# VHH binders against Ras-specific guanine nucleotide-releasing factor 1 (RASGRF1), part 23

Target 1, 187 residues: Ras-specific guanine nucleotide-releasing factor 1 (RASGRF1), of Homo sapiens (Human) (q13972r240to426)
Amino acid sequence: KRNQVVFSMLEAEAEYVQQLHILVNNFLRPLRMAASSKKPPITHDDVSSIFLNSETIMFLHQIFYQGLKARISSWPTLVLADLFDILLPMLNIYQEFVRNHQYSLQILAHCKQNRDFDKLLKHYEAKPDCEERTLETFLTYPMFQIPRYILTLHELLAHTPHEHVERNSLDYAKSKLEELSRIMHDE
Short names: E, the ipSAE of ESMFold2; O, the ipSAE of OpenDDE; V2, 0.75 times the mean of E and O plus 0.25 times the DockQ between their complexes.

## First folded at step 21 (VHH; framework vhh_7ocj_1)

Design n02 (from m01 with P99V; at its last look DockQ between E and O 0.01; V2 from the best seeds 0.00; counts 0 for: pae O 11.3 > 2, placed apart)
Fold by ESMFold2, look of step 21:
Structure n02 (fold): chain B 187 residues (1-187), chain A 123 residues (1-123)
Amino acid sequence: as target 1 above (187 residues)
Amino acid sequence: QVQLVESGGGLVQAGGSLRLSCAASGFTFSSYAMGWYRQAPGKQRELVAAITRGGSTRYGDFVKGRFTISRGNAKNTVYLQMNSLSVEDTAVYYCAAEVSGKWFYYSELYDYWGQGTQVTVSS
């Protein structure tokens, strides 16, 4: 059961990494280039406000995903707790993103009042990798990752014997994520 | 050791067909997603076709129904049937594998690649 939880986590993380890549490569980077054009449809400040630290989130999850794959490839010795411990010090990035999310959407809505920007955005959203999803949808994916990891750790602990070498480390990781979730909810 | 070995490339006349194969070893093939990418000189590697562990497929926009990806899990092999080839299809074609069972649009996300097989379409 424990292995099934871990493999499901691997599959979900791959999906999340791809969504982050779409957010950055199909939207952030092309819009950053457009902001440097001769007749920019959007300012660099607005690009920064909409996407904030999205690129940093993408890079962190590339590292996390590669770490997860490496640990799974070390079967039968599967050690995950240190991976979550590496992620935990980086959680301030998520707090910043979550705190800024409503503002990001507000700025995006304002930018869409510019016809040139709205046409350009519609063009990016029409690309096949978006699969009929909007920029707002991609900006939302990071909002819910902390609850998802808490659920995953809960499931993993349910299948981890109390004498397992990782038991205390996994409990600690879950506890820290729950503390972060409470802080984010209270804001 | 994960190994991916492409075959079936070669020279073909415009309008012709080729069938590429990628033989896989060193992993549980049925659990992986598989993909075909191509690279022409001076261009970036681009998605041609991908297939999930469950058989769902995706194609690059330039394919326009001409190519079909399939997998034979019993043979540990992924295939690319290429029909109605044009000179623009000339490239090295690479096989890729992804352990999560999900395919990626972006080639830099894959860890495992074959050495490639040359496809040359003459006018």
Scores: ipSAE 0.430, ipTM 0.750, lowest interface PAE 2.7, mean pLDDT 86
Fold by OpenDDE, look of step 21:
Structure n02 (fold): chain B 187 residues (1-187), chain A 123 residues (1-123)
Amino acid sequence: as target 1 above (187 residues)
Amino acid sequence: QVQLVESGGGLVQAGGSLRLSCAASGFTFSSYAMGWYRQAPGKQRELVAAITRGGSTRYGDFVKGRFTISRGNAKNTVYLQMNSLSVEDTAVYYCAAEVSGKWFYYSELYDYWGQGTQVTVSS
């Protein structure tokens, strides 16, 4: 059961990395290029406001995903606490993203008032890997990642013996994530 | 269009000083952190100095107090005062801008980059 939780976490992380990949490569980067065109449908500032540190988030989770895969390769012995030790200090990048999310959507909505931008955006959204999902949807995915980790760690701990070598480390990680979540959401 | 234009580079003798400037346009300068990076031939690009919107600074380990980054929001310009230069400081120096602080975690992740200015320190 514990291993199942880890496998599920790996799958979820793979999916999240894919979502971020689409966000960055199908939207952020092309729009950044468009902003540098002779007749830009969007400004660089607006692109920055909409996506903020999405690219950093993508890279962080690509690393984390690779780490997870490496741990899985050591099955049946699965130790994950060290990955969270590496991840946790960097997760504060979510604070700005989460707090700015509504503003990002507002800027996006404003940009969509431009016909050229709206047309371009629809073109990007029409790509097969988007599966008819909107940019707004992709921008929402990072909003749930920290809560997801909290739930996952909760489940993992439920199946980790108290005498387990990484029990305390996982519990600490969960606590830190919960603290981060409270800060990000001003709870 | 966003532009970052570096200037002030050139040839200098060891122990000498240079002051680099980066003129920014096409974006709200005050909303962005600014940074200087360098890349020597055959080496990876590395952080020289960065300054946040609020004026907080960060320097590469090799700087050792020799360089100072500053910004002039009124002129949309970021500066790098380099003192006590050595041959090892020879590189192309790049100006960079970013809005979200992502440079703190990944040094290559900036929103905008300049074309670079050559700094050559002779022995």
Scores: ipSAE 0.005, ipTM 0.237, lowest interface PAE 11.3, mean pLDDT 89
ESMFold2 (binder alone), look of step 21: mean pLDDT 82; pTM 0.838

Design n03 (from m01 with G60R; at its last look DockQ between E and O 0.02; V2 from the best seeds 0.00; counts 0 for: pae E 8.4 > 2, placed apart)
Fold by OpenDDE, look of step 21:
Structure n03 (fold): chain B 187 residues (1-187), chain A 123 residues (1-123)
Amino acid sequence: as target 1 above (187 residues)
Amino acid sequence: QVQLVESGGGLVQAGGSLRLSCAASGFTFSSYAMGWYRQAPGKQRELVAAITRGGSTRYRDFVKGRFTISRGNAKNTVYLQMNSLSVEDTAVYYCAAEPSGKWFYYSELYDYWGQGTQVTVSS
C-alpha cells in the first residue's frame, strides 16, 4: 500500500509537470513573443502579472519529478524524504504565486477585453494538449499543489511504520508543508 | 541496458497498412505506459497513440480510428496497427516509455525512446 501511494505520487507529479509545461509553453512563452510583436495584443507587464513565476515553478517540479523517478527506480527500497528536504526550501515561490493569483486572474480578465488577445488566447486553448481547458484553469493548478503534497504525505505516513527510517523525516516534511500552506493562505 | 527497438516501418501506398512493433528490454515493461510518437520533416515530434500500464488507450485526433495501439506484456512489445494511411502520416515513428504508467502529451515525461522507424506513405 505504501508503494501504491508512491506510485500514485509519481503519476500525479507527472501530470502536474505536464500542466505546468502547457502553462509555460502553450501560453506564457507564446504570449511573451506576442507582446514583442509590432501590434502586441498584450504587454510584457501583463504577461508577467498573469504568469508571475510559473516558469520557475515548472523548472522546480521538473527537477523534483526527475528525483522522484530516480528514487522509484531503486524499488523496492523507496526513500523519498530527501527529495522533500530539497524541495521544501524552494517552495516559498508558491507563496508569491498564491498571493498574486487573484490579481493574475483580474489582469487576464482585463486582457480578454481586447479582441485580438481574446482570439489569440482561444487559439492557444484550442490546442489538443489543453483538452478544452482554459488558461484560468491552468493558472489554478499550482494553487493545489501544496495541499496535494500534504494529503499525499499524510497517506504515505499512514502506511509507514513508526520504526521506518523515513517516518520522522516524512512527518517533518508534512509539518513544514502545512506551515507553508497556512502562511500562503493567511493573506 | 534499456533498449527500445522499433520495426515494421517502410514504404506503403496511400490507403495501405503497416504494423509497427517496439521491442522493449532492460526495464520493467509492465510498469510503464507506452506511446508512439512521430516526427515529420520540419515538424515537431507529436504523440500518435499511447497505452497505459493498465491497458487504456489514447489517440490523437488525427488518428480518427485508423490506428490501434496494443501491448503484449509477455513479449515486452508495443504495437501500432496503422490502417488507411495517408501521405500526411509520413514520418519517423518512435516508441517511448513513460515511467508513471500513464500517458501524456508532453514527450519529456517519457524516459526511454527508440531510434525510430521510417514510415513513408506515397500517393
Scores: ipSAE 0.513, ipTM 0.778, lowest interface PAE 1.2, mean pLDDT 93
Fold by ESMFold2, look of step 21:
Structure n03 (fold): chain B 187 residues (1-187), chain A 123 residues (1-123)
Amino acid sequence: as target 1 above (187 residues)
Amino acid sequence: QVQLVESGGGLVQAGGSLRLSCAASGFTFSSYAMGWYRQAPGKQRELVAAITRGGSTRYRDFVKGRFTISRGNAKNTVYLQMNSLSVEDTAVYYCAAEPSGKWFYYSELYDYWGQGTQVTVSS
């Protein structure tokens, strides 16, 4: 049953990484290039304000995903607590993203008043990979992911004996994510 | 008032098939994206399949190849054809609607939901 929770976590991580990949590769990187063009429809400052540390978040979760996949592939030995050591020190990156989120949406709305930018953005949003979703949608997804990790850790702990070597490390990881979630979703 | 009503659930043997329907009212159905989500006891509600207003589909990895989402705009109905069912497919299945015509992976972003229909797959 512990293994079933971990396989579900791997599947969910793969999907989240794909959403981050679309945000970075279909929007951030092309808009960064457009900001350097001859007649730029958006400034580099505005690109930075909209996307902030999105690329760093993508890289973090690519590493976490590969680490999770590697641990599952090393069955019958399935030890996960050290993997969360990679993720937890980076949680201030999430806090920074969340604190900036409303500002990023405000800057995006302002940029859309420029007709050249709005046309370009709609072109990027029309690509098949976006599946009729907007940039705002992709920018919002990181805000919902942390609660899902908390639920996953809760399920994992429910199937981890109190004597298990990983018990304290998993409890610690869950407590830190709960703290982050309160900060991220507090009004 | 937006209303979504699921039907077609029930008890089925492993390997069997079911077709779920979700009848929609109170909105312009053809402009909405529709989704099927499921929730097993003790688990999070999770995406099964989604279909945009333009007909593009998305499936979770666990159901690709076995399930087909479709929509009948003339009947204001979204469908989920479920083949090769296994015990792991046992859950309450919910229909959801998105007025922007977009779909979302995370169910928390939807405002309009049906009451759910139970699917139970016996071993």
Scores: ipSAE 0.012, ipTM 0.483, lowest interface PAE 8.4, mean pLDDT 82
ESMFold2 (binder alone), look of step 21: mean pLDDT 85; pTM 0.861

Design n04 (from m01 with S107P; at its last look DockQ between E and O 0.21; V2 from the best seeds 0.00; counts 0 for: pae O 9.9 > 2, placed apart)
Fold by OpenDDE, look of step 21:
Structure n04 (fold): chain B 187 residues (1-187), chain A 123 residues (1-123)
Amino acid sequence: as target 1 above (187 residues)
Amino acid sequence: QVQLVESGGGLVQAGGSLRLSCAASGFTFSSYAMGWYRQAPGKQRELVAAITRGGSTRYGDFVKGRFTISRGNAKNTVYLQMNSLSVEDTAVYYCAAEPSGKWFYYPELYDYWGQGTQVTVSS
């Protein structure tokens, strides 16, 4: 059962990386290029305001996903503590993203009033890998990542014996994530 | 040890054809979707073609019906038949194994990669 939780975590992380990949490569980067065109449908400032540190978030989770795969390849021994040692210090990057999410959506809404931008955006959203999801949807995915990790660690701990070598480390990680979540949502 | 070995690359004139092969070993081939990526100098690596375990195929937008991916599970080999090649197809072509059979367009989700084979199309 513990292993199943880890496997599920891997799958969820893969999906999240895919979502971030779309956010960055199908929207952020193309819009950034468009902002540098002779007749830009959007400004660089607005692109920055909408996406913030999405690329950094993507990079972080690509690393984390690869780490998870590596750990699972060592089955049946699943050691995850070192991954959290790397991940936790970096997760504060979500603070800015979460706190500015509403503003990001407002800027996006404003940009969509421009017909050229709106047309361009619809073109990007029409790509098959978007599966008819909007940019707003993709911008929402990072909002739930920290809560998802908290739930996952809670479930993992429920199936981790108290004498397990990683019990304390996992518990610590969960506590840190909960603290982070409070900071992001209470301030 | 996991190994993906590409072959069949080389120099070909525009309008010509090549058949790439990728021999896989060291993992359960039948459990993976297989794909071909390419990377031209100064450009990002991009999906050329992918084939699921069940034989469903997907192709990059630039393929336009010119390429065909296939797999031989008995030989643990994936193939890429490339017809009507153009200069723009010049790149290093990589074989790769994708575990999900779903996210073909995301190279970071592939588990294994070959070393690549050079394809050069002259005008």
Scores: ipSAE 0.006, ipTM 0.296, lowest interface PAE 9.9, mean pLDDT 91
Fold by ESMFold2, look of step 21:
Structure n04 (fold): chain B 187 residues (1-187), chain A 123 residues (1-123)
Amino acid sequence: as target 1 above (187 residues)
Amino acid sequence: QVQLVESGGGLVQAGGSLRLSCAASGFTFSSYAMGWYRQAPGKQRELVAAITRGGSTRYGDFVKGRFTISRGNAKNTVYLQMNSLSVEDTAVYYCAAEPSGKWFYYPELYDYWGQGTQVTVSS
């Protein structure tokens, strides 16, 4: 039960890492390059407003994913709470992303009124790794991630005996994520 | 430690078939996702085929139904059956493994690679 939750968490994190990789490498970096062209279809300010700190979020989760893989490889000793301790200070970067998400989508919608930008964006969205998903979809994945971790920790605790060495640390990690989620979504 | 060894490459005439194998050791094969990637001279490494832990498959657009990935969990081996080969399929073919059971589009996200096997399609 507990091992299946952890393996499911590894699978979900791999999926999220790839979603972030697509967001940054299929969209952010090519559009940043286009904004530096001689006839730019989008300004650097608009690229920054749409993507915010997406690249930092990608790097954070690459590190988190590597940490998670390392801990699963050390089975049967599976200690996750200290990994979340490393992650928790860095989750504050999510606050600005979440707070500005609707504005980022509004800027993107405005940019799409430029025909050159719209054609370029559709070209990027047509790539096979996007699997018929839009830039808006990829920008939205980070909005779900903190609640997803809370649900995962809830399920992990449900399969962690009360006497387990990690019980208190996992409870603490869940409560901190719940507090951060409320702050991020209530402001 | 994790080790991947490709075999089955070689010279084949256009229109022919070839079967690649990738023998895996140093991990529990059935829990990993496996993939085949190829790299032609001067080009980037690109997805050919991938298979999840659960057996779901994905192919690069250029495959167009000509190739089939499969896995033999009892034999710790992933296969690539390549039919209707053309000169554009000439490349080094690499096997990759991912412990999450999910495959990646991007080669740089994989940690485990074989050394590759050359496939050369003539005329």
Scores: ipSAE 0.535, ipTM 0.796, lowest interface PAE 2.1, mean pLDDT 86
ESMFold2 (binder alone), look of step 21: mean pLDDT 88; pTM 0.895

Design n05 (from m01 with S107D; at its last look DockQ between E and O 0.01; V2 from the best seeds 0.00; counts 0 for: pae O 14.9 > 2, placed apart)
Fold by OpenDDE, look of step 21:
Structure n05 (fold): chain B 187 residues (1-187), chain A 123 residues (1-123)
Amino acid sequence: as target 1 above (187 residues)
Amino acid sequence: QVQLVESGGGLVQAGGSLRLSCAASGFTFSSYAMGWYRQAPGKQRELVAAITRGGSTRYGDFVKGRFTISRGNAKNTVYLQMNSLSVEDTAVYYCAAEPSGKWFYYDELYDYWGQGTQVTVSS
């Protein structure tokens, strides 16, 4: 069952990386280019306000995902604590993202008042890999990653013997994530 | 020269109504979001109401449906209908204009400000 939790974690991470990939490559980067056009439908500042550090988040999770894959390749020995040790300090970037989320949606809503932008956005959303999902939906995905990791670690710990070499490290990681979650939601 | 000229302020009894107007000139009115802010003595300036180029509106939390912002593009004027006024609404009311509309959602430097009009609500 412990292995199953890890495998599920890998699948979830793969999906999340894909979501972030779409967010960045289908929306952020094209809009950034559009902002540099002769008749920009959106400003660079608004692009920055909407997406904030999405590109950095994508990069981080691409690395994390590759790390997970590498650990799984070492089956049956699955060691994950070191990955969390690397990831955990970087997860502070979510604090800014989460706190800025409502503002991002407001700016997006404002930008959609521009007919040219709205048309362009619909064009991006119409791409097959978006699967009829809106930019707002993609911007929401990062909001649930910290809670997701907390739940995953909780489940993982439930299936990790107390004498297990990684028990304390995983427990520590969970505690830090919970602390981070509290900080993000207190303000 | 860019100008925002507020009018319609004055003294009114609690429960009364006022209609503020802001006449804009010197810029393309239709390209700007417009807003009303107020500042009471000893208090920070706060958003009363804003309206985007597309007509979307936002109101301060204290408004509670009492005020309505509208724009007349033909006259380059933005209006603020204020009903059910209370003593707490006493302040100088300022008209503001900003092309990007960012100020619509958070405090920022605004491109243009009026000189303000005094609104006094007596008990």
Scores: ipSAE 0.000, ipTM 0.203, lowest interface PAE 14.9, mean pLDDT 89
Fold by ESMFold2, look of step 21:
Structure n05 (fold): chain B 187 residues (1-187), chain A 123 residues (1-123)
Amino acid sequence: as target 1 above (187 residues)
Amino acid sequence: QVQLVESGGGLVQAGGSLRLSCAASGFTFSSYAMGWYRQAPGKQRELVAAITRGGSTRYGDFVKGRFTISRGNAKNTVYLQMNSLSVEDTAVYYCAAEPSGKWFYYDELYDYWGQGTQVTVSS
């Protein structure tokens, strides 16, 4: 029941971290280096506008994933609510990413009109771990991660008895993520 | 405490075969994803093969059908059958384990690694 939701959460976090890793290592870091080259196909300003704080998001979720694994490996003593409390201050970084996402895609579309940039981007997208996905696809994954956590907490609470020691902490975590999601999408 | 021990490496002539084994202990083997990575001197460590807890497999592009990963859950062991070996396959081969049950391209995402076993292919 509750354990199945928790293992699904671990699997989902692993997948998300892998997508962030691809975004940063297959695209951001190589393009940042290309922007410093002798004949740069893209400026540093454009790299920053496209990728925003993607690298910071990746690092924070690597930490979150390791914390999640550590707590799950401590079964049958499973304490998850404090993990979400640790995560909540980090999620303010998502507000900037989500708010600027449309502009970032506009800058990317403009950059793709440079043939040297477009050729380089196609080369990076051809790597096997991209699985025929585009940079735009990878840039979209963070857009919906907060709603996914809210759904996961909803399912976890549905299998957490009201008398469970973590009930109030999990409810609090869910409510804070819901507040953040409203701010990110309405403001 | 998780332990991974590779075996089966050695010297082999080009065109030959080797079978690597990785014995696992200290965890519920059937719940983990397992992978093989390799690293040649001066190169980055790269994915060779991975197998999820459900048995789905993935291979690095350079494998081209020559290698097969499998797992024996009853023996807590993951295997790599390597056929049609060439000099370019010379590397240290590492076993890796991931508790989420999913495999990764990037080695930084795996928590548990073996010591590695040397595979050397001569011409």
Scores: ipSAE 0.011, ipTM 0.471, lowest interface PAE 8.8, mean pLDDT 83
ESMFold2 (binder alone), look of step 21: mean pLDDT 84; pTM 0.856

Design n06 (from m01 with G35A; at its last fold request DockQ between E and O 0.85; V2 from the best seeds 0.00; counts 0 for: pae E 2.7 > 2)
Fold by OpenDDE, fold request of step 25:
Structure n06 (fold): chain B 187 residues (1-187), chain A 123 residues (1-123)
Amino acid sequence: as target 1 above (187 residues)
Amino acid sequence: QVQLVESGGGLVQAGGSLRLSCAASGFTFSSYAMAWYRQAPGKQRELVAAITRGGSTRYGDFVKGRFTISRGNAKNTVYLQMNSLSVEDTAVYYCAAEPSGKWFYYSELYDYWGQGTQVTVSS
């Protein structure tokens, strides 16, 4: 059912927003503060390299998620294509994130050679909301978001009649995401 | 519009029990995740317990088996059974609803809240 796909999409987005929240609030921001300490275990440049565009991505998807929730609240009237129209122009930041991903992990690995940093990182990862997941895991979540949207829209279209008012708009959104995906992986 | 109304709070002695209720209206209750948060004076709002649309539960670390969250979809109500209460449990307890059917660790991610009910545990 089309409705089931929409509800699953909302659930998935909620999970992603929480993952991004953990990434930014449990790791990025505390490490940024640590970089400004008297004896910093990490530099501001390394923090920026590890977390490139992470905070912006979080804010973007918080807005998108709010839009989705608003649509659900207006049930049974459900229009989603306009949300993607708003989201799509902002997704270019994923290109930089994806292209920087290997470098971010490399820098993180290098930073972990510092015992003070490693200890601090373990402390952050030990928080209950991390659920025994590492920073590397959280940095990987954004890598799959665009592909996830493509799959979701594909499924949504499969359950959207051809005469549906949003059919063409959803198809357009999927095509744009596919194009973005190709660009992100074309180096 | 979404409405959440908490009840069941009050004054109780240490070691005592309370049962909080949150009556929900204005939305399809069975489709939402529900959660209890609490906020003590001078402290941040923290997760007490949450229950997904499917009935999976999560509890704050401080709960340690003392509290139980449950939901009655037929009555559009979520409950929090609180046993073995201590002075540290004194706070305003808030009910929250999430349309995704998922719960959050962080209160700032919820949009729908009740007005809260005061729980005071005396020595």
Scores: ipSAE 0.809, ipTM 0.905, lowest interface PAE 0.6, mean pLDDT 95
Fold by ESMFold2, fold request of step 25:
Structure n06 (fold): chain B 187 residues (1-187), chain A 123 residues (1-123)
Amino acid sequence: as target 1 above (187 residues)
Amino acid sequence: QVQLVESGGGLVQAGGSLRLSCAASGFTFSSYAMAWYRQAPGKQRELVAAITRGGSTRYGDFVKGRFTISRGNAKNTVYLQMNSLSVEDTAVYYCAAEPSGKWFYYSELYDYWGQGTQVTVSS
């Protein structure tokens, strides 16, 4: 049972890492470059306000994904709880993202009133890897992923004896993610 | 240790066909996603075709229906059938593998690569 939960985590994390790479490489980095052009369609301040700390989130999840792959190669004897040590620093970063998410969407909507910016954004959204999704959709993915981690930890705990060495670490990780989820719903 | 070995490349006249193979070992082949990438000199690797562990496929836009990816799980081999080849298809073709069973658009997300096989299309 624990095997199946862990492999499901691998699958979900690979998808999330790819969505974060699209957000950063198809939108953030090209727009950051456009903000430095002679006639910029967007300011650096607006780029920062829209994308927040999303590049940091991408790098942290690359590390988490590599850690997950490494632990699966030593299955079934690995201790899973230390894998979530990577998640704990992410909580502060996710709180900042969550706190400012609605404001970032408002800034994006304002920027889209500029005709040059709107044309450029639509060009980026037309790239094949976006699969007809908008920048708003990619900016929202981190908030969907947090409930997934809570569900994963719930399933791991369901298959972890109460006296197990990992029990307290997994409970702690789940409780912290639940606090973050509560903040997200309170906006 | 994951090992990927490509074969089937070579010189072919424009309009011709080639079939590439990638023999895999050191992992449970049926649970991995597999992909073909190509790289011409001075260019970045680009996705040619990918296949999930469940058999779903994706192709680069330049393929335009000319290529077909398939997998033989009994033989631990992924294939690329290339038809209607043109000079623009000249490149080194690489096999890649992904343990999640999902494929990536971005080559830098793959950890496991073959050595590549040269495909050269002459006019």
Scores: ipSAE 0.448, ipTM 0.767, lowest interface PAE 2.7, mean pLDDT 86
ESMFold2, look of step 21: ipSAE 0.430; ipTM 0.749
ESMFold2 (binder alone), look of step 21: mean pLDDT 87; pTM 0.888
OpenDDE, look of step 21: ipSAE 0.433; ipTM 0.752
ESMFold2, fold request of step 25: ipSAE 0.425, 0.404; ipTM 0.746, 0.743
ESMFold2 (binder alone), fold request of step 25: mean pLDDT 86, 86, 86; pTM 0.871, 0.877, 0.877
OpenDDE, fold request of step 25: ipSAE 0.733, 0.750; ipTM 0.876, 0.881

